# VH-VL binders against p53630, part 44

Target 1, 237 residues: p53630
Amino acid sequence: MNSKSQQQEQQPIVFVTGTDTDVGKTFVSTLLVHKWKAAYWKPVQTGIESDQGDSETLKNFKIAASTWQPPIFTPTYALQKPLSPLQAMEYEPNVDIRLLDFVVPEEWSAENPLVVEGAGGVCVPITRKLEITTDLIKHLIETSGHPVYVVVVARSGLGTLNHTLLTWNHLCDNGLRSHLFGVILNGEPNEGNVQALKKFGVNIMAQVAQCTTAHDQDMELHELPSVESLMTQQDVE
Below, E stands for the ipSAE of ESMFold2; O stands for the ipSAE of OpenDDE; V2 stands for 0.75 times the mean of E and O plus 0.25 times the DockQ between their complexes.

## First folded at step 18 (VH-VL; framework fv_guselkumab)

Design r4 (at its last look DockQ between E and O 0.76; V2 from the best seeds 0.80)
Fold by ESMFold2, look of step 18:
Structure r4 (fold): chain C 237 residues (1-237), chain A 120 residues (1-120), chain B 111 residues (1-111)
Amino acid sequence: as target 1 above (237 residues)
Amino acid sequence: EVQLVQSGAEVKKPGESLKISCKGSGYSFTSYWIGWVRQMPGKGLEWMGIIYPGDDETRYSPSFQGQVTISADKSISTAYLQWSSLKASDTAMYYCAKLGKWDDWLFDYWGQGTLVTVSS
Amino acid sequence: QSVLTQPPSVSGAPGQRVTISCTGSSSNIGAGWDVYWYQQLPGTAPKLLIYGNSNRPSGVPDRFSGSKSGTSASLAITGLQSEDEADYYCQSYDSWLSGSVFGGGTKLTVL
């Protein structure tokens, strides 16, 4: 068996961002990596003085149904302080982040999707020119040579209508509507919030929760949409 | 060409230790899981466990957890199955297999088997 | 007492079609986990026959086919030949056991 199970069409980059810090971006990224047999890249990691980083967290998260071992690429920048990249550079003045430095890893085979996890939310400042996560997404669209899509991770409950709508509308207002796969809600299921967001035109891709049992994690992985079905949905729109 | 070559047949007594081997070639040994499967005489296949030689992550079937040890030596592209104290009920054919990359839990290439006979 | 249930034996004459069933439950095949099939010729190691429910690896003739429906899967062999006489095993992932499960095996006899 030397054939890949994934289609040989140009493989996408899927950028995972969030409505806030600690909404579950790394957990959702882990599920997507295992569901899609994808590679993983966190371009900018902060807080390494006290934390192993999101790449290591994803590597160590085991899903029993999955035997996929993702290629995990080194962050382009890793900064000490647990702050936005802009602020963290104040404590490391020899570091000067440029958007041009974010080149898709050469070792990515491009025979499977690439999941790219952002730092914080869509307006988090990255460079001294005050370029934000949204600008990084646009940079990858312009320079990668691959289709680029966006997934937004949001909490299921408290405050999510406001934060999700703000994030969604920001991305749409920045010309990214055609790149949005949708929102994944993380936390206790809340059908009321799902229906409310749908009425505002937000596409809800899935509802997941960090689970304590292998069975629950297997089921959440199984129920996520395939990357191909999401790309087909965009082609029809 | 992917090949898995297992160590030769073993005849042992109850209480003895044993370590059998599975040498992989024709592929990147550290990039694929290796699994072990038992087949008792006249019976079907039972998976025992898997190991990822790249980082030695190991997963055991509940039926075999604590009863065998699965290990790998990536410097010589070899996986191992070990018993510290054999029982007569361990008499079986033991296969190693390489898992597929794209299909979870797929046993795509198999070794020739190692017959282990445990009798007094 | 296998988690995946197969008939112990099946027989057919040369040229006929035979079907081998593999019955699971809601924690394996019924949850949507893929089914794989293996052929074990007498005195030999198992060999992959079908993966991903219905896909054939290179070298497996198209008279072997797999399918899955509900909690069950089937392997069909058309144009039965004497060299098809072997044991056949299905396999899937089971989410309650957090691991792989094989069927009990089916001995195919060619009359």
Scores: ipSAE 0.732, ipTM 0.880, lowest interface PAE 1.0, mean pLDDT 92
Fold by OpenDDE, look of step 18:
Structure r4 (fold): chain C 237 residues (1-237), chain A 120 residues (1-120), chain B 111 residues (1-111)
Amino acid sequence: as target 1 above (237 residues)
Amino acid sequence: EVQLVQSGAEVKKPGESLKISCKGSGYSFTSYWIGWVRQMPGKGLEWMGIIYPGDDETRYSPSFQGQVTISADKSISTAYLQWSSLKASDTAMYYCAKLGKWDDWLFDYWGQGTLVTVSS
Amino acid sequence: QSVLTQPPSVSGAPGQRVTISCTGSSSNIGAGWDVYWYQQLPGTAPKLLIYGNSNRPSGVPDRFSGSKSGTSASLAITGLQSEDEADYYCQSYDSWLSGSVFGGGTKLTVL
């Protein structure tokens, strides 16, 4: 028996979204996958004509302290152009993304958490019907049969307050408040922004940054909250 | 039942090459790390390195980096530890050990050990 | 020299309680990395005794318990038995070395 065998009977799905593209969703997802010994799934991947894909990036990212080999599931959709899913589909007329197509991978044993990485921000359109990432989150809540939670990745620096609050409030207004684990700020530490966000009722899970040393990366990983602790906090609220 | 069976004792001379083996059974060999631990006579345990047979990713202790080579043949569920040129100071018991999946760096199962004696 | 420090030997009479300390630093135990304990009977391979600081695998008697605090961990053995005579090793991860580290080992003698 391992220490994680005492975890909750039903493992959560944690959706990682962001305030924008290029805020470090893949990086944060990688950290969470290793911290939580989780599986990884990016339902929609764009830009495969010029990029190896976030799944490959996650797979190749090595954390010295972690021996975890994450199960990585194939994207439901992989589109050529490095655009939003909606825009990318304009170049692929035979592709029609539907929310119903997003089914939790069968290969997921549910013995460990599933980290799901979204494309772009919460309002990114992913279907020709103009359904957005938030709708995908709701879909997973309704259909997966598992507890679903959301992590918001945001930049740590100047300008992040507006985007973070808009994203946070958007999710709250869409009935997802009880599903929000919190925000992870990616970049140079900014205590001012942390305090400001907290005043607005935003839960800050952590501050992270890409580290240049293995030691610092290990320590950063270690400082992340456990999925169990986050789930417990949600039960109290 | 998980078992790690190591190759037999070796008696070698300085300068000779050596490759010892560790065969895993009772589990998915490609799904878990396997490591090597040295124990010199009358001394403690020293971590040497680990390998993930699924993709052959290898990690070494700084003390053993460049001194030994760790490899695996997943077709026969066997991990290897090899020296290109043995030294008398390499005389030791060598253990292979399986890492747990959920607990990082936990050695949950061990081989019986391979005694390597290097003498002139 | 081992990264983790253990007393070279401890002894106790049958039925007594003994403790084995494992002292680390801020880059291993002090950083919060899990501590593992192994028992090595004379002439045998090490066996997992404690994992995750304080958990016992199946087959390990409840007489064995592990704890950690600060930069140190401890293995406690209650109701000492003759069969407990062995070498005991603590193990953890060190972030500066980017790898596993063992204590120097403690020889337990049952008097």
Scores: ipSAE 0.882, ipTM 0.939, lowest interface PAE 0.6, mean pLDDT 95
ESMFold2 (binder alone), look of step 18: mean pLDDT 93; pTM 0.947

Design r5 (at its last look DockQ between E and O 0.69; V2 from the best seeds 0.81)
Fold by ESMFold2, look of step 18:
Structure r5 (fold): chain C 237 residues (1-237), chain A 120 residues (1-120), chain B 111 residues (1-111)
Amino acid sequence: as target 1 above (237 residues)
Amino acid sequence: EVQLVQSGAEVKKPGESLKISCKGSGYSFTSYWIGWVRQMPGKGLEWMGIIYPGDDETRYSPSFQGQVTISADKSISTAYLQWSSLKASDTAMYYCARLGKWDDWLFDYWGQGTLVTVSS
Amino acid sequence: QSVLTQPPSVSGAPGQRVTISCTGSSSNIGAGYDVYWYQQLPGTAPKLLIYGNSNRPSGVPDRFSGSKSGTSASLAITGLQSEDEADYYCQSYDSYLSGSVFGGGTKLTVL
C-alpha cells in the first residue's frame, strides 16, 4: 500500500462523551474539530422538534484564528423529543436504534481525524436492548477499522470530582483505559479540583471555558494539545 | 489549474460606486475561502475580508468593516468586492486570493490584481 | 508600524545568501502561530513562497528556506539570482487583533 492509503486508514476517531448532559460537549467538540482540522459526526441527535441540533451549533460557531471548514456528517438517527435516545423512541415507535446501524460515514475520507460526539454521558441508554453510550464506543472500536480514543468533558466546578471519577472509573472498568485521551474540564478554572482528580489518576488533558471574547477563544484553541501528541502519550506507557 | 482572473483596471471619481470581480477556475469554488487584499501605491499588503462561497460566510478586517461589501455568485464561480461611494484614498491595487484548505489564513493562489484609481 | 517587523530592504550579490527577518511578538509568532512567506516580483501579484514556517510549495526551489524561533521568523535565500529581486512579505495570525497580519515587506535587491 502506498503511504497515502495507509495514512487515511490510520486517522483516529475521537469519541467525545461527558459526565452529564450540558457539560459543554458541543463546545469542546467544536474546539477539537478546529484544532485538529477534523470532521464531525453526532451519531444520534435528540430534541430536534425545538432545536437545530449539535451539528448546526458546531457549524455556526466561529473561531477567528480558524478558517477550517469541517465536514459535518448527518446523524444516523435524529429524534424529536429532548430525552435520551431510548426514551425519545417511545414517542417515535417506528424508530428502532441498533448499534450495528452506527457505521462511520462513508463520506469521511480519513484524511483527518473524526470527532464523534455522544449523547449525554457514558451510561445514557441508546437502544431498546438497554445498550449505553459505552457500548457504542466499544462498537466503534470493534467495527470501524480505525484507532478509537475517548475524551471526557466535565464541569470544572461544583460536583465534578464525583461525576468525573464515576465516569473515568466506569470507562476504565469497561476495558477502555488504553483508549482514554483524558478529561477536558469546562468552566472557570479550579486548580483544587484539577489536583484532586490527578491524585486519583485522572488525566486532565486541558481546561477550557466558553468566553465572550475572540482573543480568549483563539488562545484556548491554540493551547489545546494536538491529536498527534495525545496519540504519542497513549503509545508511550 | 487553479486560476483567479480579475476584472480590468478602473478609473473613477470620488462618490461613484464600483464592483470588481474575481473568477475562480480549476478547483471547487464553493469549497475554499476567497479573500481580498489591498495594496496601496508603494505600500504593503493588507487583507480586507474573506468569503466562503459554499454558505456565503463572510469575515471582514476591522479596518474595512462597513467600507466595502464582499459577495460571491457560485453559479459563475465569481467573488466580488464592492464600494457604494469611492474615496480618493481607495486608490490601490486590489488582489483576490484563495485560502488553503489545511492551513489557517493561508493565501495560496492569487489573482493578477485590479488597479482602481480614484481621483478628484 | 506593522505588527510583524521586516527590514525595509536587503541586498546581495548573485550566488550569495541573504536572510530576511520577520519579528513578531508573544501574541503571534511567539504564541506558536505559523508563518507564511510571499514573493512579489515587480509589477506582479504576490505568490506563495513558504507555508507552515518552512514548507515549500511545488515549484519553489530548495534554495528558499524558512525557519521560526521564539517570536521571530526568517526567510533565507541562497544562490541568489537576478529573478529573486522582489518584495517579500511574512504573514502570521495575531491573537490580540483576532486577525491575520502581514509584515511591512522587504525589498530584495540583487547587485
Scores: ipSAE 0.839, ipTM 0.924, lowest interface PAE 0.5, mean pLDDT 92
Fold by OpenDDE, look of step 18:
Structure r5 (fold): chain C 237 residues (1-237), chain A 120 residues (1-120), chain B 111 residues (1-111)
Amino acid sequence: as target 1 above (237 residues)
Amino acid sequence: EVQLVQSGAEVKKPGESLKISCKGSGYSFTSYWIGWVRQMPGKGLEWMGIIYPGDDETRYSPSFQGQVTISADKSISTAYLQWSSLKASDTAMYYCARLGKWDDWLFDYWGQGTLVTVSS
Amino acid sequence: QSVLTQPPSVSGAPGQRVTISCTGSSSNIGAGYDVYWYQQLPGTAPKLLIYGNSNRPSGVPDRFSGSKSGTSASLAITGLQSEDEADYYCQSYDSYLSGSVFGGGTKLTVL
């Protein structure tokens, strides 16, 4: 018997997207995976010719306070070029990404949440039919049989307001408002941007940053909201 | 049933090397951390370190870093604690304990302990 | 000394209620890390008594209860029995030490 047994019976799938590439999706996903004792899946990985991949990055990221060993599932697609999935496929003519190919890994026992990391931002094309990340999120909502929620990772600093609001509004306009947990801002704390975003109705889940000390990283992890609290918030709205 | 069975008591002299063992059974050995805890005579519990047999990741208490070596042989579901050179001050009861899967740093099951006596 | 502070001893008569305190700091209990309690009977290995601050594993009587508030935790034993005579240890995680920390232990004597 453990404390996790008190969690919701049906574990959620949480899709981590971003406002852009290199905003820290992998980092935030790592934090969430450890905070929630979750499994991890990146459906589409690009740039494997020059990068170890985000799955490996997450696996190798150690958090002192966490003894969690995350189950990591293999990407459905791994492409060579460090480009968007659509562009990367131009160099691999035999690869044809389809939304139907994205099935929740069978290895996921659903005993814990599943963190799904998207490629790039919400409007990144992932198929030759010009379907985008948002379409993948919708696909998971329709097919997984689990509650699906979305976390948006954004930069904390200058320029993030426009990108964050565009991303947020895009998701809302596409019928995903009730699926939005919130935004995690990655970078140096910026209370001004936090307040500004809140005025627009954006839920700010947390501010995080890469820490240089284990202590700071542990504390940051602990300050993240629990998945249960976030789910409860959604039920009230 | 989850069980941790430790090796027998040891009587050693200062300067000698020692390796004690902890065998796990009744669970997936490679899926749980194993830790070592020292208890000096008449004293409290002290965490020494942990190992994840699945990939041999080890973490040490600062007080024991470099003083001992923790290892595991997953083929026989056994964790080890070893000294290269024992000191009289190493005289203590040593417990191995399994960490819970869902609760960070919870020691949910314990071995029976191994008494190590170091005297000249 | 231990990072977590416990009274060295407590005593009570059979049927009474006793409480064992565990005082930490902002880097462990105060940071929100879970507190665990262990019972060590004389001449035996520690046994898990409380996990997740207030949860009892199977086999632990409901006479035992755990709580935490602020930087401290507490173990309460109601209806004290002779078999409860043992050493009790609190344990948590400390972010400065990057590891597990134990209290100094409390010897419970049943009078």
Scores: ipSAE 0.891, ipTM 0.944, lowest interface PAE 0.6, mean pLDDT 95
ESMFold2 (binder alone), look of step 18: mean pLDDT 93; pTM 0.942
ESMFold2, look of step 19: ipSAE 0.821; ipTM 0.918
ESMFold2 (binder alone), look of step 19: mean pLDDT 93; pTM 0.941
OpenDDE, look of step 19: ipSAE 0.889; ipTM 0.942

Design r6 (at its last look DockQ between E and O 0.69; V2 from the best seeds 0.80)
Fold by ESMFold2, look of step 18:
Structure r6 (fold): chain C 237 residues (1-237), chain A 120 residues (1-120), chain B 111 residues (1-111)
Amino acid sequence: as target 1 above (237 residues)
Amino acid sequence: EVQLVQSGAEVKKPGESLKISCKGSGYSFTSYWIGWVRQMPGKGLEWMGIIYPGDDETRYSPSFQGQVTISADKSISTAYLQWSSLKASDTAMYYCARLGKWDDWLFDYWGQGTLVTVSS
Amino acid sequence: QSVLTQPPSVSGAPGQRVTISCTGSSSNIGAGWDVYWYQQLPGTAPKLLIYGNSNRPSGVPDRFSGSKSGTSASLAITGLQSEDEADYYCQSYDSYLTGSVFGGGTKLTVL
């Protein structure tokens, strides 16, 4: 049977990438983990010399409506400098990242999705062979044995049309169109940008912002699409 | 078989302290939230707070925050509810209950209850 | 002051159908939060009866069913039996109180 038939019987991996660093990937990943009751994995973490890391940020983010306690898997690589993984290895020459080192955690439950958060954007260099985040996504598609989908996080505001279209088109040009769930815009709502992106054929899954009240955060979480709904949309695409 | 066994009934005077217990068995104690629910005589149910024994994360209902302390000792699979100074209005049945993993705020298994009577 | 409103009592004859309502607001059931139901037999602890609006845990007879619409939920009991005599509580999450809320309870009497 084809890949679609097997994916209908298995829990998905959802790779969260972004149009840039600092667009809100960890915040969005946290919302998705709680909405989908998913596990979480950040395969490569940089900047640990001055930051607790994205796994700890996700663990500490409280959503009052949720009592989900996600399995959180240790990064395969954790590097000191707040740079791309390739550049960070210049300061840790004994570290040599290889794509084959990224094995989906063995204790991952088949009963819930896995959210995988990438480092930076889709073209961020990871290995000394100049393999990029897109190559990591392809690696997971080829080796995990699970259906793999992609979510792109982008800013909601000025500049996002260019950065989002470049990212979206890059993924499509790399054979990943059938894996794309869509874009989540992070920040103050901007209907003009939403409509412009839709006109170019970009699927906008949701618009989110970090809320100042627990009530608003609970409602934002509640209104996100289910993973099942997104898989259904992809099937008719 | 999942079981929650609570400590026995208590008769106390106003101003006294009290600590009641709830021992979980038949499941991984550190992998599930456990909470406390009050039932006043002839009244309904109200949640007081929940604790995740795996990391001691604790959440209190606003009505009970500062009024009680919820804690757990994972080495003996036991959760506690504690008052530093009881009031007559604390007279009630107190249940511990476990939260399910897959449904937020679902109290899936309950202890037998601990009756606390506070009178002079 | 229960956030979720239930009738204080309902009654029915053996073999009949009875329903118990649970009325909330736009901040709980109306916002789409799930509804759970508990049965409390006299002198005993509550026991889970319905979760996720309409799902029965193993061992709960299929004559118990739950539903949700708008700001309200309903528990239906068909084929009423004497052992169904108990108090019934609904529960949901409330976004403004940022916590779980229970109904005031409904005493079911089998005539």
Scores: ipSAE 0.777, ipTM 0.902, lowest interface PAE 0.8, mean pLDDT 91
Fold by OpenDDE, look of step 18:
Structure r6 (fold): chain C 237 residues (1-237), chain A 120 residues (1-120), chain B 111 residues (1-111)
Amino acid sequence: as target 1 above (237 residues)
Amino acid sequence: EVQLVQSGAEVKKPGESLKISCKGSGYSFTSYWIGWVRQMPGKGLEWMGIIYPGDDETRYSPSFQGQVTISADKSISTAYLQWSSLKASDTAMYYCARLGKWDDWLFDYWGQGTLVTVSS
Amino acid sequence: QSVLTQPPSVSGAPGQRVTISCTGSSSNIGAGWDVYWYQQLPGTAPKLLIYGNSNRPSGVPDRFSGSKSGTSASLAITGLQSEDEADYYCQSYDSYLTGSVFGGGTKLTVL
């Protein structure tokens, strides 16, 4: 007995990328995982010498309204240095990240959506061949057999217009326009930036922020769009 | 078939400790939350708390926080509700219930209840 | 004193339609959290009757229906039968209490 029967038969993979490394991708991914009752996978984790990793962060993040226990899959690659994957590999000469190595975890039963968190922004190099996050997204589209969509996380405040538009246009120019769910702005609400981005044709999914109260966090979670609604919107366009 | 079987009725005195049990069967015990609900005589249902046996995460109602302890033994698929010191006001029927996996806070299956009577 | 307010009792004759209201607030039903309904027959444990505002589990007759609007929810029973005599509870989530909340319960008497 559950409401999941209302979901599409084939569950989507939603790739969460950002305009930068510290824009709140992990936070937004956490919200989406709980909102959509999704599984979580970060294919490449860097900085494990000094950080517990985003997977652990997500696992430990509690939302009062949510009883969801997310399946979390192990990163395909975990690198020591808190650098881009390419730079981090310079300190690990035996590690050679290849796009072909990124296979959707077999443990994913596809009963729920899969949220995939990228490292950094869309142009972050992840292989020694200088393949970037965008190439990883394309790889998943081509190989996973599932609908793949993209969410862009951006800051809400000053400076976000340029970074968001560059990221958005980059994805569009790379043939991913039909795969874009939208942008989630993270930070203090900024209606001016929201309106500005919309004028450029950017779909703003939501504005979120880290909340200090459980109530506010619950309400924020509740206000996020459902994955079904987003998929429906894509079918109409 | 999903079943929750609770321990038998208890008659206690004020000040005594008590631990009642709820055994789950017919499903993966570690994959679902188990909650406790109190029903005082002739009164309504009151949510007390929940536990996830997979990692022993517990959540309490503010009204019951510090008043009771919820625990689980996943090796025998059993959840517990316990008091360190019972009060007369703890006299009630206590139900355990499973939370649905896909619907937050849905109690989809219930135990038969455990009657606890506390009197001097 | 329950977070969700229900009438203490309702009654109807066999074959009639009865409704049980459940009134909440902006922090629970009004916030859009799902409402659940439970039936408790005399001397028995509660049983799930409605989930997700209006869905019936298998085995629940279509005579039972749930709805919600604004800060309130409603359980409707059509074709009332003697076996429907029971206590009915609505339940939801409250974001201020950060947990499950029940209505006070409604005793349904079949005349």
Scores: ipSAE 0.892, ipTM 0.944, lowest interface PAE 0.6, mean pLDDT 95
ESMFold2 (binder alone), look of step 18: mean pLDDT 92; pTM 0.940

